# VH-VL binders against Prefoldin subunit 4 (PFD4): the designs that were tried, part 29

Target 1, 129 residues: Prefoldin subunit 4 (PFD4), of Arabidopsis thaliana (Mouse-ear cress) (q9m4b5)
Amino acid sequence: MQQQGSKSGSEMEVTWEDQQNINIFSRLNNRVHDLDDDIKSAKEKCENLEDAGNELILADEEMVRFQIGEVFAHVPRDDVETKIEEMKEATCKSLEKLEQEKESIVTQMAALKKVLYAKFKDSINLEED
Below, E stands for the ipSAE of ESMFold2; O stands for the ipSAE of OpenDDE; V2 stands for 0.75 times the mean of E and O plus 0.25 times the DockQ between their complexes.

## First folded at step 14 (VH-VL; framework fv_ifinatamab)

Design s4 (from q1 with heavy chain V33M; at its last look DockQ between E and O 0.71; V2 from the best seeds 0.00; counts 0 for: pae E 2.4 > 2)
Fold by OpenDDE, look of step 14:
Structure s4 (fold): chain C 129 residues (1-129), chain A 120 residues (1-120), chain B 106 residues (1-106)
Amino acid sequence: as target 1 above (129 residues)
Amino acid sequence: QVQLVQSGAEVKKPGSSVKVSCKASGGTFSRYMMHWVRQAPGQGLEWMGYIIPMWGRAKYNEKFKGRVTITADESTSTAYMELSSLRSEDTAVYYCARESGDSYGAFDYWGQGTLVTVSS
Amino acid sequence: EIVLTQSPATLSLSPGERATLSCRASSSVNYMHWYQQKPGQAPRPLIYDASNRATGIPARFSGSGSGTDFTLTISSLEPEDFAVYYCQQYSYWPPTFGQGTKVEIK
């Protein structure tokens, strides 16, 4: 009569603090996704501006047709070059800020993961599929 | 329909400054370049400068040696041209003109003109 | 700067006659524009990019040319066509105008 010791799986009681950590993690995770989209967009813009700048450098024309908003304008090349550089700088700075924010959030998420996995082990899954 | 309406005639003394306004209606002011052109009595047209309102950037004819300042107020859709150190030779009709977005450097709409008379 | 020279300075013609106006650039330009100006009025666009009529411009007006030589033609002059005509370039900095051709009633 082998007494199969019923390993009473100690149902780990989820505390209020645990729930808060999970909620924070979820919010941060959502923010990371938003940041990923924003970073992607900013990178694309930066690349486009760089390409535009390069194309302009190769242009022999003193006056260039450049789109200002939704309207094309006939603009001196030097003014367009300056504007592209300004836009590039602004975009790159924005991108840097987004990346820094993401890094900060990822760090916070890692800390939360450590705490939550330490408590819940395999009973919680914080990994994205 | 796009319309450019300029401020009224001015009489100025030599050495003084004049500021002419050009208010745009019926279109998107910020996206179009605004140019200033003057015409002395019985003479041809002389280009003075432009502004790109959306960029806040202006460029001038060097012939005016820094006496010209062009500005724009996007909130009121108004461009301004200020000419300082006025001389008798600056007596002219001053026009604002919008650069066409569909052509290469043509001016599609013009203000009615502002007569500036410089006399002692 | 690009110098635009218009010829003739004055063109005296009668209604119904053909007018031919010339604009010569000191260097080759990509695009040329034409304006009409009547006494006491602002210039109005006439021809864009050498050959395209502006909105509302009658078919009797036509433009042609390339490089350094451009022409404005009025096939049959109407009384309202007697005015000063200017050519203008903005292919090179700064934008410049011709000195104008006056079309007057003979």
Scores: ipSAE 0.696, ipTM 0.875, lowest interface PAE 0.8, mean pLDDT 94
Fold by ESMFold2, look of step 14:
Structure s4 (fold): chain C 129 residues (1-129), chain A 120 residues (1-120), chain B 106 residues (1-106)
Amino acid sequence: as target 1 above (129 residues)
Amino acid sequence: QVQLVQSGAEVKKPGSSVKVSCKASGGTFSRYMMHWVRQAPGQGLEWMGYIIPMWGRAKYNEKFKGRVTITADESTSTAYMELSSLRSEDTAVYYCARESGDSYGAFDYWGQGTLVTVSS
Amino acid sequence: EIVLTQSPATLSLSPGERATLSCRASSSVNYMHWYQQKPGQAPRPLIYDASNRATGIPARFSGSGSGTDFTLTISSLEPEDFAVYYCQQYSYWPPTFGQGTKVEIK
């Protein structure tokens, strides 16, 4: 977001309420960027978990050597499959919540744009570079 | 460096429960599987179950179906084994043992053991 | 589950003699481990993965074998070696131990 705020016409002034709305818009825009990063990370994690699950489907082994942090453990294949599915479900649920928050914020930003552009016209720029 | 310190000996009546603790120090607790193994007097080693602390997932020897519960508290680096409906046959030394992260299912560190005596 | 059968049950020998302990698995396993246990003590790791000595284990201890047949050898018994020895696998669920071989003074 850029703010080009300037006064058009001598009767158009930036009130405290207008400044609060501009500040809210800026905060929401920053949050959308953070959410986009989080969404990208969650999608990558889901892809990695899908790949791991597919590798287990192809394996014949009863026991797998599974990495937990920096160490390996001997874990029954069924338990690893269950854990991978749990992690996929948790990641998908987290992704859904992030997408819902983003949609809500985009809606709020659209409402603020409408109000601020109606009052200030060319005096501000609320669009991304 | 790694050390497993278990709670002290206990004397219990038949039908009661016992909860043995195993506190780990000198390493990362949550990433290692922690096993429980018992030994009746003059007998061999009997595997009871494990926990993966980071996952909060435990798995048990079916011989103990429903009587054993293994838990872990990552904040205190402590694993617990609770055995319920105690019988005289449960008199044994109970060990915690850490699974090695690089020796394909070996147990590299053992607690000192906890004697649990079940007597009326 | 994999049954580990150790033989002999008791091995009576004098200091300086060679001890040979056998562990046979009911099915082929990829990894076999050995532990030493002295009276009143916890088991101590001895050999990892058939032949790799654990930290601090002297060279007189050696392990060999693969598949279903595994051997622990103590080339020349010292007084501190009289103990019970267990083999253990976790190539397959569940982890299992052999019943033990007691090495005692003749």
Scores: ipSAE 0.416, ipTM 0.750, lowest interface PAE 2.4, mean pLDDT 88
ESMFold2 (binder alone), look of step 14: mean pLDDT 92; pTM 0.940

Design s5 (from q1 with heavy chain G27D; at its last look DockQ between E and O 0.72; V2 from the best seeds 0.62)
Fold by ESMFold2, look of step 14:
Structure s5 (fold): chain C 129 residues (1-129), chain A 120 residues (1-120), chain B 106 residues (1-106)
Amino acid sequence: as target 1 above (129 residues)
Amino acid sequence: QVQLVQSGAEVKKPGSSVKVSCKASGDTFSRYVMHWVRQAPGQGLEWMGYIIPMWGRAKYNEKFKGRVTITADESTSTAYMELSSLRSEDTAVYYCARESGDSYGAFDYWGQGTLVTVSS
Amino acid sequence: EIVLTQSPATLSLSPGERATLSCRASSSVNYMHWYQQKPGQAPRPLIYDASNRATGIPARFSGSGSGTDFTLTISSLEPEDFAVYYCQQYSYWPPTFGQGTKVEIK
């Protein structure tokens, strides 16, 4: 069953369905911005972990000072190597999921742009430039 | 202020096991390496092992590896040391000791110690 | 593993005297730490990284040394300084302690 009212059949009027599509687009756009921040953070973390691993390869000491949260610990190099690899794997998997979610959302937004621009033409602007 | 509070003294029979707790307060537990050290009556300090709570990783002195298990519960900020197959020579005071975050492997806070007496 | 040998085993002195405690490592270490332990108490951090005093430790306590030879010095003994002193390293896995030097009243 449909909501009574503004379904009078004019493309100049915003129907309930049109308002839902606009709201969905807005939510997806906000999510893309959040994802961009998360992706940037994940990429930086992955790069930092790779750099840390490379520095560890160059070090000849068997004990290293490694940051755990905001605290440093004196840890065997082998254990740090293992932990760095675990963190890299987890971060890379998280990044892949974030990128896949973003791609899906961008595709959905493109489809909504098509529908909304086809109906509202120049009376709506969904571009971010 | 950081404080480590250990469970109370225990009397055990040979062949049994004991689990000593060490509850941390005043600081973020999971980021600090927690060590366990014991001291037999009239003897020096003997390192047993450690845990990195945030990593869920423990390492042990080879002397105790088959008999000691060190765990942590981040939700209660508590570390545990369990020593199995107890013998009379395991009679000792057992300490937890936190590794300093700003030194190179020093222990900056110690629990009050837990006396474990193994007798038949 | 790194063996730490402390000497002397017992140091009998009077208040006001200078105490010199030795810790010798079986091979070179980068960092040496010292603890004080009184009867019935947990060890108390004293010196970390060879020469840095832990929080609340009086200036009469000083540490020095490098490589294999490390020294703890108490410039003028106070009554509360009579205790057992342990050195400890974690430059190499596993952490190890010296056997202790007892500083006692003569």
Scores: ipSAE 0.476, ipTM 0.779, lowest interface PAE 2.0, mean pLDDT 88
Fold by OpenDDE, look of step 14:
Structure s5 (fold): chain C 129 residues (1-129), chain A 120 residues (1-120), chain B 106 residues (1-106)
Amino acid sequence: as target 1 above (129 residues)
Amino acid sequence: QVQLVQSGAEVKKPGSSVKVSCKASGDTFSRYVMHWVRQAPGQGLEWMGYIIPMWGRAKYNEKFKGRVTITADESTSTAYMELSSLRSEDTAVYYCARESGDSYGAFDYWGQGTLVTVSS
Amino acid sequence: EIVLTQSPATLSLSPGERATLSCRASSSVNYMHWYQQKPGQAPRPLIYDASNRATGIPARFSGSGSGTDFTLTISSLEPEDFAVYYCQQYSYWPPTFGQGTKVEIK
């Protein structure tokens, strides 16, 4: 008579707080994805500006054709150099802020993961494939 | 159609200042570099400076260093040229001219000109 | 700065004649532009980048040249062509104009 121990799987009741934590996690996760895109874009822009600056330094011309908005202008090299540097600085600062925000969110997500996994164990999956 | 409309003629005393306006219409003001050129009576054209409205940056002919200020108001699509410490030699027609986006340093549109007379 | 010297100072011709205007730069320039100015009017663009006619400019106007020597040619002068013509460079800082050539009626 093998007593099949009825593992009464204690159906862990999802509380309102649990649901809120899951919702917050989901929102944060979506934000991280948005930030990843923004960070990628900002990095690319920063790199492009750096390259443009380098190219300009190598240029022997006093006057440079440079795109201002949607239109090209004939601009002194020094003015373009200054502008590129300003743009680079602004872009890099923006990038830093985005990265900091991401770090903060990731930290929050980690905390939520700990709480949710502690309760739900293998019944919840918060990992991105 | 692109138009540059300048302010009216001015009569000034020596030592005073004059501010000429140039309002652009027909396209996006901020896209283009605006130049200022003057012409004394019976004389040739003399470049004074430019403004890049989008950058808020101006650069000047050294001949006018310290006396000329070029500004731009993007909200009104208007460029300004102020010349201080006026002298009789500053009597001229002053033009705003837009730099072409399709050529290397050419001016494709010009204002009608503003006569500034400096007389004691 | 680049000095642009135009010649002749005055060109007296009759309608139908060919006009040849010269602009010489003190140093080699990459681009040269030409303008026409009539009395009491603002300059208007004629030729961009040495040889490209501006919009609305008749075919009788043509430009040529490179380096330090540039030429504006009017193949057959019309009455409305009698004006002052300026060359201009912006290859080097600052932009500069020639002193002008006056084309006047004989």
Scores: ipSAE 0.704, ipTM 0.878, lowest interface PAE 0.8, mean pLDDT 94
ESMFold2 (binder alone), look of step 14: mean pLDDT 92; pTM 0.937

Design s6 (from k6 with heavy chain R31S W55S, light chain W93S; at its last look DockQ between E and O 0.01; V2 from the best seeds 0.00; counts 0 for: pae E 19.9 > 2, placed apart)
Fold by ESMFold2, look of step 14:
Structure s6 (fold): chain C 129 residues (1-129), chain A 120 residues (1-120), chain B 106 residues (1-106)
Amino acid sequence: as target 1 above (129 residues)
Amino acid sequence: QVQLVQSGAEVKKPGSSVKVSCKASGGTFSSYVMHWVRQAPGQGLEWMGYIIPISGRAKYNEKFKGRVTITADESTSTAYMELSSLRSEDTAVYYCARESGDSYGAFDYWGQGTLVTVSS
Amino acid sequence: EIVLTQSPATLSLSPGERATLSCRASSSVNYMHWYQQKPGQAPRPLIYDASNRATGIPARFSGSGSGTDFTLTISSLEPEDFAVYYCQQYSYSPPTFGQGTKVEIK
């Protein structure tokens, strides 16, 4: 049923400014997807480092097995504890920055949605598929 | 952009101590490990120790047998390295270097270096 | 403690030539880093994690290797590339540096 007999008040000429806002929204949406992937990875790493540190508290050995990339190494517990804390601090700080960037982008996207939906109503879909 | 600015050159007598400062700007100070590395004239790089500013935890190269003390002041974004009981072989350029948050174990920013000369 | 042995100690080359610098670790490491140091200057990051160029490093610098054997290559030497190059690891505490390879104009 594509043969509608009534005029739609939402059909308007797209201005250059409207096209720029649509393009900006699309670029920001892509950035949010990239950020979501990065945030998920950083959260998992931060949680894994916290768990590893807690397991070291329970361990009784002077030397522990520690994975670096593809290889496991037996290193003094004190060195592993120090390295885990260093990695956790850096990773969790990066996570905070990624979450701050996402919040800023989502706020800007929300503002663009208000402008574009106010003008184009049902003629445009800015929601994720 | 992160920048590390160190205190000026020092001339010291044997048996005295020296305290070198390293002020960070253009980034977060407290969450990054700060290392100290020295280089004697014509020689390579020698790691001295580090500080984790947010926790105050430090670790030292055992070669220095407790002569090195590394501290941090979060309110001024400044790390300090003090070397006591100076000897002539401590004559070197002393660098601060920040450990990268993105490339584990790398030093991504370095101070300009502080020449410490120990002479009688 | 991981010992890093760089070779050769000195490379005497002309501008436009390829430089190949080796760093061998006494035990396997996953995170090898490279620095350039010119006279009177602090070390400058070149390569992180064996092969990733640091910000602002030109494409003529490349790194490769894994395990115990790592290589820094400068595909075509420019006048500003004559310097000392250090490898560095912190896969295991303490952080350690190689003794350096001096690349000098022939």
Scores: ipSAE 0.000, ipTM 0.507, lowest interface PAE 19.9, mean pLDDT 83
Fold by OpenDDE, look of step 14:
Structure s6 (fold): chain C 129 residues (1-129), chain A 120 residues (1-120), chain B 106 residues (1-106)
Amino acid sequence: as target 1 above (129 residues)
Amino acid sequence: QVQLVQSGAEVKKPGSSVKVSCKASGGTFSSYVMHWVRQAPGQGLEWMGYIIPISGRAKYNEKFKGRVTITADESTSTAYMELSSLRSEDTAVYYCARESGDSYGAFDYWGQGTLVTVSS
Amino acid sequence: EIVLTQSPATLSLSPGERATLSCRASSSVNYMHWYQQKPGQAPRPLIYDASNRATGIPARFSGSGSGTDFTLTISSLEPEDFAVYYCQQYSYSPPTFGQGTKVEIK
């Protein structure tokens, strides 16, 4: 975000409220970037768990190799299935929450953009390259 | 659906004032900018000014040299444009138009227009 | 202020023909918008930001351009397309309109 001089040559007063809106927008914009990273990570994890679950469904062994940290262990297939499902549910729910938060923030940012561009027009740039 | 409804046609004498209203419905009012644009018979579009209802701040075309006053009432979602010291050349259709902040200056909704005739 | 010059002033064509309208800005602008106006009616949004059709606008309408040169194209004119078209900018204050191009039936 950048604030530039008015092309009309008229000096525009920046009020306290204007500054607050700009600050809020900046904070929200940063939060969106963080959320994008978190969402990407969560999606990847969710997908991996889904794939693992599908692979497990195809397994006919009673005991399966399961990775715990850096160690592989043999555990009952049913236990692994339960664990994967729990992890998937938790991860996917987390993803949903992240996406909802992002949507909320984006909505707020849009409202702020309307107010700020209404006031400053070409004297402010709220767009990212 | 968003709709802008303006007051009826006006006939005025030179030197008098006219006040046109524009009521918004079907959407938000305070978060948008309401512009006024006029069009003389057979001519193009001329921007007059705008009001930001949420702040009450207005900006005007300098051409009108302080003859224009734009106000807004958030409680009724109505914008007003008052033009004083009317002249014959002020005869025109006056439009209110909403600016969508996310459309970078485009006017997405327009009133039906109000004809103001200035004649002696 | 930024002056928008539209050309031609009048475009006489027949239904089914292609219409090409030009809008030139006196200085570079970030966004250009187009409106259609029929007699006795208010202007209607047509194109946002040079190339995005407004809601309900048929695909035969398209926009292009950047900087100082912008174009509105109607691929095949329909009877209801005969009207006046305006370009508009508000990248810089004050917002300004072109003088309009009248598309009339030949």
Scores: ipSAE 0.020, ipTM 0.638, lowest interface PAE 5.5, mean pLDDT 89
ESMFold2 (binder alone), look of step 14: mean pLDDT 93; pTM 0.951

## First folded at step 15 (VH-VL; framework fv_ifinatamab)

Design u1 (from q1 with heavy chain V33T; at its last look DockQ between E and O 0.78; V2 from the best seeds 0.00; counts 0 for: pae E 2.1 > 2)
Fold by OpenDDE, look of step 15:
Structure u1 (fold): chain C 129 residues (1-129), chain A 120 residues (1-120), chain B 106 residues (1-106)
Amino acid sequence: as target 1 above (129 residues)
Amino acid sequence: QVQLVQSGAEVKKPGSSVKVSCKASGGTFSRYTMHWVRQAPGQGLEWMGYIIPMWGRAKYNEKFKGRVTITADESTSTAYMELSSLRSEDTAVYYCARESGDSYGAFDYWGQGTLVTVSS
Amino acid sequence: EIVLTQSPATLSLSPGERATLSCRASSSVNYMHWYQQKPGQAPRPLIYDASNRATGIPARFSGSGSGTDFTLTISSLEPEDFAVYYCQQYSYWPPTFGQGTKVEIK
């Protein structure tokens, strides 16, 4: 009569702290997704501005027809160049801030992952597909 | 319908400054370049400068040697032209004019004009 | 700057007659615009881009030209057409106007 020792699977009790960590992780993860979208958009804008600047450099015209929203304006080339540079600078600064925020969040998420996986092991999945 | 309404007539002394306003209605103020043109009595039209409200950038006719300042308030859809160090020769009707978005540098809407008289 | 010279300075005609106004640029321009101004009024757009009538402008008004020579034509003058006409360019900085042609009654 081999007594099959009932491996009482110690149901790991989720503490309040654990739940908070999971919630924080979830919020941070969502923010990272938002940041990814914003970063992508900012990069695209930066690229477009760079292209526009390059095109303008190639233009030999004193006056440039520039689209402001749905309206075309006649603007001196130098003014357009200045505007493009200003926009580029602003966009790049914004992009840098977004990337820094993302990095900070990713670091926080990594720390949370370490704590949560240490406790829950394979019972929790914090990896993004 | 787009309408440009300017401030009333001004009488100024030589050396003083005048600021004329131009309020736009019926369109998107910020996207359209606003020009200022003056006309001395019995004379032709003289371009003074413009502002792109959305950019907050103005450019001027060099003939005025820095005496002209053009500004815009997007919140009120109003453009302003300030002329300093006034001279008798500055006596004129001053017009704001919107640059057309569809034509190549034409002015499609004009204010009614503001008479500025400079007299000692 | 581009200098626009209009001719004649004054054109005296009777109602029903054809008016031909000239605007010559000191250099070739891509676009020319025309304005009408009546006494005590602001200028109003007449012709855009050398040949396109502005909104509400009668068919008797027409524009033509390219390069340095542009023409405004009124096929048959109406009483309300007696005014000063200005050409304007903005192909080059700064925008400039002609000195104007006065169309008056004979």
Scores: ipSAE 0.682, ipTM 0.860, lowest interface PAE 0.8, mean pLDDT 94
Fold by ESMFold2, look of step 15:
Structure u1 (fold): chain C 129 residues (1-129), chain A 120 residues (1-120), chain B 106 residues (1-106)
Amino acid sequence: as target 1 above (129 residues)
Amino acid sequence: QVQLVQSGAEVKKPGSSVKVSCKASGGTFSRYTMHWVRQAPGQGLEWMGYIIPMWGRAKYNEKFKGRVTITADESTSTAYMELSSLRSEDTAVYYCARESGDSYGAFDYWGQGTLVTVSS
Amino acid sequence: EIVLTQSPATLSLSPGERATLSCRASSSVNYMHWYQQKPGQAPRPLIYDASNRATGIPARFSGSGSGTDFTLTISSLEPEDFAVYYCQQYSYWPPTFGQGTKVEIK
């Protein structure tokens, strides 16, 4: 994410506007990495909720001791199934919002790449690797 | 030390409603299931329903045919039970009781009870 | 729903005597709980999960049993033990109570 300095030919002066665009790109890139972590966590939560639902089906018990924080509650199985489904729906909505935000940011970064590469060519590197 | 303090006695006319409160102190409110149990004069204990405050969901004894509504307010650590379309048979002491988190469905703390008298 | 039937309905005894109270469930239950109630008071927890004494309950109170048959025993009755006793289950929804056994002074 650092600007490449090169003495191999032509080098244009970096304007205030150019520096602002580079800073914006760096900020967006950091946000994408944060979003990737959040998306991974949401997917893992969804998998864990699916596994919990499957364990309920296999257990075949009418009543469940369901843990709420540090406390157990005696709850009918159908009510626990409903709660797990509610949690899955909430997680899926959160995941959808995170993925939509990531798509928006990636689009903005692509636009900035186009502008900065058009001006600076080989003098700048905006790639991850 | 956990305590459950209920609202005071009420005298009601047939066809009206009553709402009894149960304020918890000395422990975590939101994670514990709160039950409501009533006792008519000279009679035994009758389970009415429960709420899990953190879930905000209640479940009821079918005997009451939708006349019972149980709610909770986590910000004040208070559970409520409302009984509508009151009849003389609803004259009873109404208790809140907390389900123990580790004793397999026992009720470990009880409110002092609220006498509701239904008369014309 | 699980019906709990307590016997006897009334037990007339003197202080110092042994009281034996029975609770029978209509189907096998995993956990049975007992409460003591005096006139004008809320029920007080006595025994949970058949045989475990609740906090502050003296050793003269004991519980036993499993399946469908459960017993509460008061080994040597004290004056303050004359009360109504209820069994309760929540092994299955909904929670249910027995009809009570009154222990009264002879």
Scores: ipSAE 0.445, ipTM 0.760, lowest interface PAE 2.1, mean pLDDT 88
ESMFold2 (binder alone), look of step 15: mean pLDDT 93; pTM 0.947

